# Designs tried in a protein design chat: VH-VL binders against Rho GTPase-activating protein gacY (gacY). Part 20

Target 1, 192 residues: Rho GTPase-activating protein gacY (gacY), of Dictyostelium discoideum (Social amoeba) (q54th9r528to719)
Amino acid sequence: APLEDVINRPDNPGEIPVLFEKGIAYLSRRGLQVEGLFRLSGANSQIKSLRQGFDQGEDVDLEDVEDVHTVAGLLKLYLRELPSPLFPFDLYSSFIEISKGEQTKPQKVESLKLLLSLLPPANKALSKHLFKFLGKVIENSSVNKMNSVNLSIVFAPNLLKDKEGNVMDAVADAQFVNQVVQLILDNINILF
Below, E stands for the ipSAE of ESMFold2; O stands for the ipSAE of OpenDDE; V2 stands for 0.75 times the mean of E and O plus 0.25 times the DockQ between their complexes.

## First folded at step 8 (VH-VL; framework fv_navenibart)

Design k3 (from g4 with heavy chain E105Y; at its last look DockQ between E and O 0.76; V2 from the best seeds 0.79)
Fold by OpenDDE, look of step 8:
Parts: sequence; C-alpha cells; structure tokens
Structure k3 (fold): chain C 192 residues (1-192), chain A 122 residues (1-122), chain B 107 residues (1-107)
Amino acid sequence: as target 1 above (192 residues)
Amino acid sequence: QVQLVQSGAEVKKPGSSVKVSCKASGYTFSYYAMNWVRQAPGQGLEWIGQIIPIFGEANYNAKFQGRVTITVDKSTTTAYMELSSLRSEDTAVYFCARGPYYDTYSGYFDYWGQGTTVTVSS
Amino acid sequence: DIQMTQSPSSLSASVGDRVTITCKASQDISDYVAWYQQKPGKAPKFLIYAASSRQSGVPDRFSGSGSGTDFTLTISSLQPEDFATYFCQQYDRYPYTFGQGTKLEIK
C-alpha cells in the first residue's frame, strides 16, 4: 500500500508506519552495536511473515524476534516494496543530478535540503525518522561497522529508484545513487 | 555472459592452508554476492560463506568460522577462499557461486565456477 | 541450521516419464528454496528459485512447487539429458543448506 494510505490507517496513530516505529524502537535497543546491521540478512520467512502481519493490521510484537537482522530486514523490505520509493520517482533525476554535479559539498547539501523539502508529508516524516535512526547507527560504526558508506550501499537502492526500471541504467546510476544517499547520511543534522 | 573461472586443483598436507581463486566476468562484480560451496566426494553440498564485494566483508558458516577467509580483489574481479588448518575431511571440490544480493529472493546461486578439487592427505 | 531432506535418494526412470523429487525443510521457510541439477564432474546448474520460478533458459518440463516445509521438483517428461543428481537448497537464513541430493538414473 502507498505510504500515505498506511499512515492514514485507523490503527496507525503516528506520523510514520507502525512497522517503522516499532522497528526503530527495537533496533535502537538491540541493534545499534550489532556488527553488520542492515548489511547481513535475517530470516527471510520471518521477515515475510512480519510484513504480512503489519499489512493485515495485526498487533505485531517485534520483541519476540530474536535476530536483529530480521527486524532490520523488515525495514528494508518495507522500503523496497513501497509502490513509490521513499524518494519519489519524479525526484530521481534531481537526486542523481546532485551527485553528478560539480557543486561543492555544501552546495550539494543545500540542493538536497531543497529536494527533501519537496517530499510529500508522509515521505518527509518517514525520511526524518529513518535517517535520524541511521545516524545513531553510524555513531556506533566503530562496533557495528556500518558507517555512512556501508549504509548508503544498503539503503540507496531501496530509497531511490528510476521509474523506468532499466537494469543497465540502474547499474550506471548505482554509484550516484549511493553517493547522494551517503551525502544525506553525512549531513543528517543539517538536513533533518 | 556471466563466467566464473576457478584456479586449478590443489594437493595439501594436513595442517596447511589452501587458497582458491574465482575470476568473475560478465557482470557487475561488486553488487552480487560471491559464495563458496564445497562438495566432498560422493556427498552433498555445503555452504562455506559469502562476500559482497562492495562491502568487502564476508559472512561465514559457523562451522568454518576462524578457519576460513573469503576476500575479493575488485580490481581483478576475483574472489578468494582461504581455508587453514586443513584436515582430511576438507577434501572436496570447492565451488564459487554467484548470488543476488539486492533481490528480494536473494540467496540462491545462479552461476557457478567449474570447481576446484582440494585434496588433503598425509 | 535448517535441514533439507530430499526423497528419494535415488530413482530410476525412463525417457518420457514424469519424475517427482521432494524436499522437506526442518522448519517453515516459506518459498525460499532453489533447485539445482548436477552432472558428474560438473558444477551444479541453477534450475528453480522461489520454489516455483524457473530460471531463464531452463526447459518448461522442469517445474517447482511448494511452500512452508514441503517442496517438489517435477520433470514432466524426462529427457535423456535430464539424468543427473538434483539438489534442493534453502536460502531462508544463514547458513544456507542443501538437500543430500537425488540421483536420477536411467532405467
């Protein structure tokens, strides 16, 4: 379901999907110092089951999940399965252009700030919560080994996609998608 | 076309180490997992571990933890599997195998190397 | 670890036969199962993923089915080149594990 539809569900009281609210809470307690958080895969069947539970409006308790990578995987899966990426299709070229451009980093950050301001309210809210959490992950990178580079590699393909879906173009743009997401991760305090 | 070409057969003494290489071509090396799987004579397949080259960090089967090292050289698109403290039980054909990483159904092995026979004998 | 138990360990069949190989997982792994074909002295060949999705280039006579714990590979009409050993594999979670294999021999 579209992000806006999920947020507007009667059983979703907050500004972000309950799945993310619970997931971030869980990972904040259990996952910040786990090596390879978001890089390593969890139990796929369990992730799928959890996703279905949330989709059906069940009161899913993530505390029953033992493997933090499963919860991390759930968050990634949700982002990946959004009908429209967290960063909407119509902004894809703009994000890529920032990465390809010859502007200074401060200038690119300003451009990112502008683009992020153009996000729909639901996307903006989820982005804020997601990246602030990822900032906490990065703060623990000495232990979990997930710095902004590694996190950008993990999340960039899930956040920013070309609507055309051309495999060759996706490969060609991969580095730029990673770079722009890394730039966001490196400037969370400014952007959010 | 995707190709995985492995190094030649190895004969090793117990307690020694072996390093097998797997040269990959025909795809974007960094974004696919490279897995190592072995097969003892007349036996089934056993997953050893994997590495996603773009991360440069490997995931291992706990059975081999501390004894196996999987690495990559991105410049040559080559993956390596080094197994130390070799035992007779390590005698097997070792395969490298590509797997998707970003796919929802990642974890299968869509392309395989031709295999490297490693014989451990005193 | 998840155990994958194949059955039978071996079977004999004739060209044109319908052949069924089963794989049972020790726990629910949804549809995260792949099937491979291996001929003597060769590397395994990728056939099926997601339990029922056929890899590009694999003949239509190969099909996979199942979900949860019970999975099946079916060859609708056996061809001479299909005599080989077949393996199932789970990729639900680490470590990835394989079935012990099913050797399909000519009758």
Scores: ipSAE 0.890, ipTM 0.936, lowest interface PAE 0.5, mean pLDDT 95
Fold by ESMFold2, look of step 8:
Structure k3 (fold): chain C 192 residues (1-192), chain A 122 residues (1-122), chain B 107 residues (1-107)
Amino acid sequence: as target 1 above (192 residues)
Amino acid sequence: QVQLVQSGAEVKKPGSSVKVSCKASGYTFSYYAMNWVRQAPGQGLEWIGQIIPIFGEANYNAKFQGRVTITVDKSTTTAYMELSSLRSEDTAVYFCARGPYYDTYSGYFDYWGQGTTVTVSS
Amino acid sequence: DIQMTQSPSSLSASVGDRVTITCKASQDISDYVAWYQQKPGKAPKFLIYAASSRQSGVPDRFSGSGSGTDFTLTISSLQPEDFATYFCQQYDRYPYTFGQGTKLEIK
């Protein structure tokens, strides 16, 4: 389902998907000190089952999930499977050009601020919640080993994709996609 | 063309260590998981662990934890597996095997090295 | 750990036969199963992922099916080059585990 449709469902009272609300709450309590958060894999079948429960509007309880990596994987899977990525297809080239461009880092941050302001309201809301949480993960990176570089590598392919790209195109663009996401992660307080 | 070329056969005494290399070519080494799998004579396959070179950190089957170290050298696109405190039951063919692009976090192995025979005998 | 149990352990068949190999997981793993072919003295060759998706270049006589705990590899018309040992593998969760293998021999 499109993101806007999900946040308008009767079983979704907030401005972000219930899946994310519950997932961020879970990871804030149990995940910030876990080594390899978002990098290590949970059980794929369990992630898929939890995702289907949320998609069907079921009252999914994450508190009984023992494996932190399963909940982290659930958040990544949701982002990856959005019909339109969190950073929409139409903005992909604009994000990439910031990474490739000759501007100074402060100029690139100002360009990012403008570009993020162009996100649809649902995408803005989810981005704000996600990146504020990732800021907390980075604050704990001495223990969890997930700094802005590592998180950018993990999240970049889940946040933006070329509409007509395949794995070979994704490999060719990977450094630029990772660098743009890292720049966002390095400047969360300014951008969000 | 994806190619994984492993180091040659080794004969070792119990209690020693072995280090097997796997030279990768034909793809962007950093972005694909590298796995190690072994096969004892006449036996099935056993997963040892993996490393995703861009992160540089390995994940191990608990059965081998404390005896195995998996590393990479990105400059030579080479993965290494070192197994210490060798026992006779470690006699096996050791394979390196490539996983999918890292963003899928899948665990099937699409390309395999030719295998390295490690014999541990008293 | 997820235990993968293959059956039969071995079977004899003739060129042109239809062959079915099964694999059972000790618990639900959805469709996170791969299949491999291994000839004596050689590395395994990747055939199937996601229970039913053929790798590029694998002949269409190889097909896979199943979800949950029961999985099947089918070879619709055996060719001489298909006589080998076949392994299933789960990649649902760590540690990744393999079936013990099914040896397919010429009758």
Scores: ipSAE 0.705, ipTM 0.864, lowest interface PAE 1.0, mean pLDDT 91
ESMFold2 (binder alone), look of step 8: mean pLDDT 92; pTM 0.948

Design k4 (from g4 with heavy chain E105F; at its last look DockQ between E and O 0.80; V2 from the best seeds 0.81)
Fold by ESMFold2, look of step 8:
Structure k4 (fold): chain C 192 residues (1-192), chain A 122 residues (1-122), chain B 107 residues (1-107)
Amino acid sequence: as target 1 above (192 residues)
Amino acid sequence: QVQLVQSGAEVKKPGSSVKVSCKASGYTFSYYAMNWVRQAPGQGLEWIGQIIPIFGEANYNAKFQGRVTITVDKSTTTAYMELSSLRSEDTAVYFCARGPYYDTFSGYFDYWGQGTTVTVSS
Amino acid sequence: DIQMTQSPSSLSASVGDRVTITCKASQDISDYVAWYQQKPGKAPKFLIYAASSRQSGVPDRFSGSGSGTDFTLTISSLQPEDFATYFCQQYDRYPYTFGQGTKLEIK
């Protein structure tokens, strides 16, 4: 389902998907000190089952999930499977041009601020909640080993995709896709 | 043309260590998981662990935690597996095996090295 | 750890036979199963992922099916080059685990 449709469902009272609200809450309590958070895999079948429960409007309780990596995987799966990515297809080239460009990092950050202002309201809300949480993950990177570089590698392919891309193009662009997401992660307070 | 070429056979005494190399070519090394799998004579396959070179950190089957170290050298596109405190039951063929482009949801192995025989005997 | 149990452990068959090998997981693993072929002295060869998706270059006579806990590999018309040991593998969760193998011998 499109993100706007999900946030308008009766079982979704907040401005972001309840899946994310519950997932972020779970990971804030149990995940910040876990080595390899978001990098390591959870149980794929359980992730799929949890996702289906949320899709069907069920009152899913994540507290019963023992494996932190399963909840982290749930958030990644949701982003990966959005019909339109969190950073929409129409903005892909604009994000990549910032990464490829010759500007200074402060200039690139100003360009990012403008680009992020172009996101639809639902996408902005989810981005703010996600990146504020990822900021907490980075603050704990001495223990969890997930700094902005590592998180960019994990999240970039789930956030920002070329609609026409294939595996060869994805590999060729990977450094630029990762770099622009890393720049966002390094500047969360300014951008969100 | 993806190729994984492993180091040669090793004969080791109990209590020693072995380090097996796996040189990769024909693809972008950094973005594909490298796995290590072993097979004792006449037996099935056992997953040891993996590393995704861009992260530089490995994860291991708990059975081997504390005895195995998986590393990479990105400049030579080579993965290494070192197994310490060897026992006779560690006698096996050790394979490196590549996963698909990094994806936390995929864990199959599409290309395999030729295997390295490690024999542990007194 | 998820236990993968294959049956039979071995079987004898003739060229042209239809062969079915089964793999049972100790827990629900959805379709996160791969199948491999291994000939003596060689590395495993990747055949199938996602329980039923055939890798490029794998002949149509190989097919996989199943979800949940029960999975099958079928060879619809056995060829001389198909005599080998076959392994299933789950990649639902760490540690990744393999079935003990099914040795397919010529009758």
Scores: ipSAE 0.727, ipTM 0.870, lowest interface PAE 0.9, mean pLDDT 91
Fold by OpenDDE, look of step 8:
Structure k4 (fold): chain C 192 residues (1-192), chain A 122 residues (1-122), chain B 107 residues (1-107)
Amino acid sequence: as target 1 above (192 residues)
Amino acid sequence: QVQLVQSGAEVKKPGSSVKVSCKASGYTFSYYAMNWVRQAPGQGLEWIGQIIPIFGEANYNAKFQGRVTITVDKSTTTAYMELSSLRSEDTAVYFCARGPYYDTFSGYFDYWGQGTTVTVSS
Amino acid sequence: DIQMTQSPSSLSASVGDRVTITCKASQDISDYVAWYQQKPGKAPKFLIYAASSRQSGVPDRFSGSGSGTDFTLTISSLQPEDFATYFCQQYDRYPYTFGQGTKLEIK
C-alpha cells in the first residue's frame, strides 16, 4: 500500500508507519551496537510473516523477535516494497543530478535540503525518522561497522529508484545513488 | 556470461593453511555475494561463508568461525577463501558460488566455480 | 541451524518417468528453497529458487513446489541427461544449509 494510505489507517496513530515506529524503537534498544546491522540478513520467513502481520493490521510485537537483523530486514523490506520509493520517482533525476554535479559539498547539501522539502508529507516524516535513527547507527559505527558509506550501500537502492527500471541504467547510476544517500547520511543534522 | 574460475587442487598437511581463489567475470562483482561451499567426498554440501565485495566484510558459518577468512580483491574481481588449522575432515572440494544480495530472494547460488579439491593428509 | 532432509536418498527410474524428490525443513522457512543438479565431478547447477521459480534456461520438465516445511522437485518426463544428484537448499537464514542429496540413477 502507498505510504500515505498506511499512515492514514485508523490503527496508525502516528505520522510514520507503526512498523517503522516499532522497528526503530526496537533497534534503538537492541541493534545499535550489533555488527553488520542492516548489512546482514535476518530470518526471511519471519520477516515475511512480520510484514504480513503489519499489513493485516495486527498488533505485532517485535519484542518477540530475537534476531535484530530480522527487524532490520523488515524495515528494508518495507522500503523496498513501497509502490513509490521513499524518494519519489519524479525526484530521481534531481537527486542523481546533485550527485553528478560539480558543486561543492555545501552547495549539494543545500540542493538536497531543497529536494527533501519537496517530499510529500508522509515521505518527509518517514525520511526524518529513518535518517535520524540511521544517524544513531552511524554514531555506533566503531562497533557495528556500519558507517555512512555502508549504510548508503544498503539503503540507497531501496530509497531511490528509476521508474523505468532499466537494469543498465540502474547499474550506471548506482554509484550516484549511493553517493547522494551518503551525502544525506553525512549531513543528517543539517537536513533533518 | 557469468564465469567463476577457481584455483587448482591443493594438498596440505594437517595444521597448515590453504587459500583458494575464485576469479569472477561477466557481472558487476561488487553487488553480488560470493559464497564458499564445500563438499566432502561422497557427502553433501556445506556452506562456509560469504562476502559482499562492496562491503568488504564476510559472514561465516559459526562452524568455521575463527578458522576461515573470506576476502576479495575488487580490482581483480577475485574472491579468496583461506582455511587454517587444516584437519583431515577438511578434505573436500571447495566451491565458490555467486548469490544475489539486493534481491528479496537472496541466498541461493545461481553460478558456481568448477571447484577446488583440497586434500589434507599426513 | 535449519536441517533439510531429502527423500529418497537414491532412486532408480527410466527415461520418460515422472520423478519426485522431496525435501523437509526442520522448521517453517516459507518458500526460501532452491534446488540444484550435480553431476559427478562437476559443480552444482542452479535449477529452482523461491521453491517454485525455475531458473532461466532450465527445461520446463523441472518444477518445484511447496511452502513451509515440505518441498518437492519434480521431473515430469525424465531425460537421459537428468540422471544426477539433486540437492535442496534453504536460504531462509544463516547458515545456509543443504539437503543430503538424492541420487537419481538409471533403472
Scores: ipSAE 0.889, ipTM 0.936, lowest interface PAE 0.5, mean pLDDT 95
ESMFold2 (binder alone), look of step 8: mean pLDDT 92; pTM 0.948

Design k5 (from g2 with heavy chain N59R; at its last look DockQ between E and O 0.86; V2 from the best seeds 0.79)
Fold by ESMFold2, look of step 8:
Structure k5 (fold): chain C 192 residues (1-192), chain A 122 residues (1-122), chain B 107 residues (1-107)
Amino acid sequence: as target 1 above (192 residues)
Amino acid sequence: QVQLVQSGAEVKKPGSSVKVSCKASGYTFSYYAMNWVRQAPGQGLEWIGQIIPIFGEARYNAKFQGRVTITVDKSTTTAYMELSSLRSEDTAVYFCARGPSYDFESGYFDYWGQGTTVTVSS
Amino acid sequence: DIQMTQSPSSLSASVGDRVTITCKASQDISDYVAWYQQKPGKAPKFLIYAASSRQSGVPDRFSGSGSGTDFTLTISSLQPEDFATYFCQQYDRYPYTFGQGTKLEIK
């Protein structure tokens, strides 16, 4: 389902999907010190089952989930399966041009700030919650081993993609997709 | 065309180490997990571990109890598996096998190397 | 770890026969099962993923089914090139594990 439709459901009282609200809460309590958070995989069958429960509007209780990587995988799966990515198709080339460009880092950050302000309200809300949480993951990177470089690699393909990208285009752009996400991760306090 | 070419057969003494190489070509090496799987004579297949080259991080089957090291050389698109403290039950054919892209979260193996026979003899 | 148990360990069949090989997981793994064919001295050949999805280029006489704990590979009309050993593999969770194999022999 589109993000706007999810946040407007009666069983979704907050400004972000309840899946994300519960997932971030779970990972804030249990995940920040876990090695390889978001990089290591949970059980695929459990991730599928949890996603289905949220899709059907069930009151899914994540507190029974033993494997932290299952909840991390659930969040990544949700982002990957959005019909329109968190950073929408229309803005893909604008994001990539920032990383490809020869501007200074401060100039790129200012361009990012403007570009992020163009996100639809639901996308902006979810981005803020997600990146604020990822900032906490980075603060704990000495233990969890997930710095901004690693998180950019993991999250970039889940956050933005070319609407008509073929396999060769996706591979060619991957470096720039990762770089722009890393730049966001390095500047969370300014951008959100 | 995807191709995985492994190093040649090895004969080793118990207690020594072996390092098997797997040269990959025909795809973007850093984006796909490289797995190692072994098969003892007349036996089934056993997953040893994997490396995801873009992260440079390996994950291992606990059964190998810290005896295995999987590495990659991105400049030569080659993966390596080193198994130490060899025992007679380590006699097997060792395969490298490509997993899906790291962003798919899947673990089936679509392309396999030809296998490297490692014999651990007393 | 998820144990994958294949049955039978071997079977004899004739060209044209319908053959069924089963694989049982020790826990629910949904449909995260792959099947491989292996001939002596060769690497395994990938056949099926997601319990029932054929890889490109695999003949349609090969089919897979199952979900949860019970899975089957069926060859609808056995050909001479199909005499081999077949393995199931779960990829639901680490470590990835294989069935012990089923050797399909000529009768």
Scores: ipSAE 0.653, ipTM 0.849, lowest interface PAE 1.3, mean pLDDT 91
Fold by OpenDDE, look of step 8:
Structure k5 (fold): chain C 192 residues (1-192), chain A 122 residues (1-122), chain B 107 residues (1-107)
Amino acid sequence: as target 1 above (192 residues)
Amino acid sequence: QVQLVQSGAEVKKPGSSVKVSCKASGYTFSYYAMNWVRQAPGQGLEWIGQIIPIFGEARYNAKFQGRVTITVDKSTTTAYMELSSLRSEDTAVYFCARGPSYDFESGYFDYWGQGTTVTVSS
Amino acid sequence: DIQMTQSPSSLSASVGDRVTITCKASQDISDYVAWYQQKPGKAPKFLIYAASSRQSGVPDRFSGSGSGTDFTLTISSLQPEDFATYFCQQYDRYPYTFGQGTKLEIK
């Protein structure tokens, strides 16, 4: 379901999906110092089951999940399965151009700030919560080994996609997608 | 076309180490997981570990933890598996096998190397 | 670790036969199962993923089914080149594990 539809559900009281609210809360307590958070995979069947539970509006309790990588995987899966990426299709080119451009980093950050301001309200809210949490992950990178580079690699393909879905183009743009997400991760305090 | 070409057969003494290489071509090496799987004579398959080259860090089967090191050289698109403190039970054919791209967390192996026979004998 | 138990360990069949190989997981792994074919002295060949999705280039006579704990590989009409050992594999969670194999021999 579209992100906007999810957050407008009666059983979703907050500004972000309950899945993310619970997931971020869980990972904040249990996952910040776990090596390879978001890089390492959890139990796929459990992730799938959890996803289905949330989709069906069940009161899913993530505290029953022992493997933090499963919850991390759930968040990634949700992002990947959005009908439109967290960064919408129509903004893809704009994000890529920021990365490809010859502007200075401060200039690119200003461009990103503007671009992020163009996100739909639901996307903006989820982005804010996601990246602020990822900022906490990065703060613990000495332990979890997930710095902004590694996190950008993990999240970039789940956040920013070309609607056409051409494999060759995706490969060609991969580095730029990673770069722009890394730039966001490196400037969370400015952008959010 | 995707190709995985492994190094030649090895004969080792107990207690020594072996390092097997796997040269990959035909795809973006950094983006796909590389796995190592072994098969003892007449036996089934056993997963050893995995590395995603773009991250550079490996995940191991706990059975081999502390004895195995999986690495990559991105410049040569080659993956390595080093197994130390070799035992007779380590005698097997060792395969490298490509997993999915890192953005897909599936763990099947769509392409395999030809295998490297490692014999451990006194 | 998840145990994958194949049955039978071996079977004999004739060309044209319908053959079914079963793999049982020690716990629910949804559809995260792959199947491989291996001939003597060769590496395994990828056949099926997601329990029932056939890899590109794999003949239509190969099919996979199942979900949860019970999975099957079916060869609808056995061909001479199909005599080999077949393995199931789970990739639900680490460590990845394989079935012990099923050797398909000529009757």
Scores: ipSAE 0.885, ipTM 0.935, lowest interface PAE 0.5, mean pLDDT 95
ESMFold2 (binder alone), look of step 8: mean pLDDT 93; pTM 0.954

Design k6 (from g4 with heavy chain I52Y N61A A62Q; at its last look DockQ between E and O 0.82; V2 from the best seeds 0.80)
Fold by OpenDDE, look of step 8:
Order: sequence, then C-alpha cells, then structure tokens
Structure k6 (fold): chain C 192 residues (1-192), chain A 122 residues (1-122), chain B 107 residues (1-107)
Amino acid sequence: as target 1 above (192 residues)
Amino acid sequence: QVQLVQSGAEVKKPGSSVKVSCKASGYTFSYYAMNWVRQAPGQGLEWIGQIYPIFGEANYAQKFQGRVTITVDKSTTTAYMELSSLRSEDTAVYFCARGPYYDTESGYFDYWGQGTTVTVSS
Amino acid sequence: DIQMTQSPSSLSASVGDRVTITCKASQDISDYVAWYQQKPGKAPKFLIYAASSRQSGVPDRFSGSGSGTDFTLTISSLQPEDFATYFCQQYDRYPYTFGQGTKLEIK
C-alpha cells in the first residue's frame, strides 16, 4: 500500500507507519551495537510473516523477535516494497544529479535540503525518523561496523529507484545513488 | 558468462592452515555474495560463510568462527577462504559459490567453482 | 540451525520414470528453498529457487513445489543425464543448510 494510505489508517496513530515506529524502537534498544546491523540478513520467513501481520493490521509485537537482523530486514523490506520509493520516482534524476554534479559538498548539501523539502509529507516524516535513527546507528559504528558508507550501500537501492527499472542503468547509477544517500547520512543534523 | 575458478588441490598437516582462492569473472564482483561451501568425502554440503565484496566483511557459520577467514581482493575479483588449525575432519572439497545480489534477500547459489580438494593428514 | 532432511537417501529408477525427492525442514521456512544437482567429481548445479522457480536453462521436466516445511523436487520423465545426487538447501536464515542428498541411480 502507498505510504500515505498506511499512515492514514485508523490503526496508525502516528506520522510514520507503525511498523517503523515499533521497528526503530526495537532496534534502538537491541540493535545499535550489533555488528552488521542492516547488512546481515535475518530470518526471511519471519520477516515475511511480520510484514503480513502489519499489512493485515495485526498488533504485531516485535519484542517476540529474538534476532535483531530480522527486524532490520523488516524495515528494509517495507522500504523496498513501497509502490513508490521513499524518495519518489520523479525526484530520482534530481538526486542523481546532485551526486554527479561538480558542486562542493556544502553546495550539494544545500541542494539536498531543497530536494528533501519537496518530499510528500508522509515521505518527509518517514525520512526524518529513518535517518535520525540511522544516525544513531552510525554513532555506534565502532562496534556495529555500520558507518555511513556501509549504510548507504544497504539503503540506497531501497530509497532511490529509477521508475523504468532498467538493470543496466541501475548498475550504472549505483555508485551515485550510494553517494547521495551517504551524503544525507553524513549530514543528518543539517538535513533533518 | 559467470565463471568461478578455484586454486588447486592442497595437502596439509594437522594444525596448519590452508588458503583457497576463487577467481570470479563475468559479473560485477563487488555486488554479489561469495560463499564457501565444503563437502567431505561421500557427505553432504556444509556452508562455511560468505562475504559481500562491497562491504568487505564476512559472516561465518558458528562452527567455523575463529578458525576461518573469508576475504576478497576486488582488484583481482578473487575471493579467499583461509582455514586454520586444520583437522582431519576438515578434509573435503571446498567450493566457492556465488550468492545473490546485495540488495536482494535470496540465499541460493547460482554459480559454483569447480572445487578445491583439501586433504588433512598426518 | 534448520535441519533439512531428504528422502529417500537413494533411489533407483529407469529412464522415463517420474521421480520425486522430498525435503523436510525442521521448521517453517516459507519457500526459501533451492535444489541442486551434483554429478560425481563436479560442483553442484543450481536447479530450483524459491521452492518452485526453475533456473534459466534448466529443463522443464524439473519442477519444485512446497512451502513451510515440506518440499519436493520432481523429475517428470527421467533422462539418462539426470542420474546424479540431488540436494535441497534452505536460505531462510543463517547458517544456510543442506539436505544430506538423494542419490538417483539407474535401475
């Protein structure tokens, strides 16, 4: 379901999907110092089951999940399965151009700030919560080994997608997608 | 075409180490997992661990934790598996096998090396 | 760890026969199962993924089915080149684990 539809559900009281609210809360308590958070895969069947539970509006309790990588995987899966990426299709080229451009880093950050301001309200809210949480992950990178580079690799494909879905183009743009997401991760306090 | 070419057979003494290489070609090396799987004589397959070259960090089966190291050289698109403190039970054919693209959640192995026989004997 | 138990361990069949190999997982793993074919002295060959999806280039006489804990590999009409050992594998979670194998021999 579209992000806006999920947020507007009667059983979704907050500004972000309940799945993310619960997931971030869970990972904040249990996952910040776990090596390979978001890099390592969890139990796929459990992730699938959890996703279905949330989709069906069940009161899913993530506290019953023992493997933090499963919850991390759930968040990634949700992002990947959005009908439109967290960073919408129509902004893809703009994000890529920021990465490809010859501007200075401060200039690119300003460009990102403007671009992020163009996000739909639901996307903006989820982005804010996601990246602020990822900032906490990065703060613990000495232990979990997930710095902004590694997190950008993990999340970039799930946040930015070309609507045409050309595999060759996706491979060609991969480094730029990673770079722009890394730039966001490196400037969370400025951008959010 | 995807190809995985492994180093030659090894004969080792107990307590020594062995390092097997796997040269990959025909695909973007950094973006696919490289797995190591072994097969003792007449036995089944046993997953050892994997690495995504793009991350450079490996994860291992608990059985091999502390005794195995999986690494990559991106410049030569080669993966390595080093197993230390060798025992007779480590005698097996060791395979490298390509796993999924890094943004997918699959875990099957679509391409395999030809295998490297490692014999541990006194 | 998830245990994958194949049955039978071995079977004999003739060319043209329908053959079914079963793999049972120790717990629900949805459809995260792959199947491989291995001939003596060779590396395993990838056949099936997601329990029922056939890899490109694999003959359509090979099919996979199942979900949860019970999975099957079926060869609808056995060909001479199909005599080999077959393995199931789960990739639901680490560590990845394989069945013990099923040796398919000529009757």
Scores: ipSAE 0.904, ipTM 0.946, lowest interface PAE 0.5, mean pLDDT 95
Fold by ESMFold2, look of step 8:
Structure k6 (fold): chain C 192 residues (1-192), chain A 122 residues (1-122), chain B 107 residues (1-107)
Amino acid sequence: as target 1 above (192 residues)
Amino acid sequence: QVQLVQSGAEVKKPGSSVKVSCKASGYTFSYYAMNWVRQAPGQGLEWIGQIYPIFGEANYAQKFQGRVTITVDKSTTTAYMELSSLRSEDTAVYFCARGPYYDTESGYFDYWGQGTTVTVSS
Amino acid sequence: DIQMTQSPSSLSASVGDRVTITCKASQDISDYVAWYQQKPGKAPKFLIYAASSRQSGVPDRFSGSGSGTDFTLTISSLQPEDFATYFCQQYDRYPYTFGQGTKLEIK
C-alpha cells in the first residue's frame, strides 16, 4: 500500500505508519546495544507474519518478539516494499548528482536540505522519525558496530531506487547511492 | 561465469588448525554472502558460518563458535575459513558456497566450490 | 535450531517413474526452503528455492511444493542422470540446517 494510504487508516492515529512507530519504540528499548542491528537477519517467516498483521490493521504486539533482528528486519522490509520509495523515483537522479558532484560538503548538505524539503508530507515525516532513530543507533556504534558507513550500505537500497535504469548504470551508481545516504546520516541534526 | 575454486586437501594432526581458501570470480564479491558448509564421510551437510565481504563481519553456528574464524581478502576476492583445535570428528569435505545478494530473505546457496578434504589423523 | 527431517532415507525407482521426497520442519518456516542434488564425490547442485521456485537451467521435471512445515520435491519422470542424494535446507533463520538426505537409486 502507498504510504499516504497507510497513515490515513483509522487504525493509524499518528503521522507515520504504526508499524514503524511500534518498531522504533521496541528497538529504542532493546536494540541500540545489539551487535549488527539492521545488518543481521531475523526470522524471515516471523517478519512476514508480523508484516501481514500490520497490513490487515490488526493490533500487533511486538512485546512478544524475542529476536531484535526480526523487528529490525520488519522495518527494512516495509521500506523495501513501498510502491514508491521513501525517496521517490523522480528525485533519484537529483540525489545521485549530489554525491557525484564536486561541491564542498557544506554545499552538498544544503542541496540535501532542499531535496528533502521536496518530499511529500508523509515521506518527510517518516524520514524524520527514521533518521532520528538511526542517529541513536550511530551514537551506540562502539557497542552495536553499526556506524554511518554500515547503515548507509544497509538502508540505501531500501530508500531509493532507479525506476528505469539499466544494469550497467545501477552498478556504476551503487557507491554514489551509498555515499549520499551516508552524508544524510552524518548530518541528521542539520537536515531533520 | 561464477566460479569458486578452493585450496587443496589437507592432512592434520589433532590439536592443530587448518585454513581453507576459496577464490571467487565472475561476480561482485563484496555483495554476496560467502558460506562454509562441511560434510563428514557418509554424512549430511552442516552449515559452519557466513560472511558478507562488504561488512567484514562473520556469523557462526553455535557449535563452531570459538574454534572457527571466517575472513575475506577483498583485493584477491578470496574467502578463508580457519578451524582450530582439530579433532578426528572434524574430518570432512569443506565447501565454500555463495549466498544470494544481501536481501533479508537470503540463505540458500546457488554456487559451490569443489570442496577441500581435511583429514584429521595421528 | 530448526530440524529438517527427510523421508524416505533411500528410494529405488525406474526410469520414467514419478518420485516424491518429503521434508518436514520442526516449526513453521513459511516457504524458506531450498533443495539440492548431490552426486558421489561432487558438490551439491542447487535446484529449488522458496519451496517451489526452480533455478535457471534445472529441468522442469523437478518441482517443489509446500509451506509451513511440510515440503516435497517431485521428479515427474525420472531420468538416468537423476541418480543422486537429495537434501532440503531451511533458510528461515540461523543456523541454516539441512535434512539428512534421501538417496535415490535407479533400478
Scores: ipSAE 0.682, ipTM 0.850, lowest interface PAE 1.0, mean pLDDT 90
ESMFold2 (binder alone), look of step 8: mean pLDDT 94; pTM 0.953

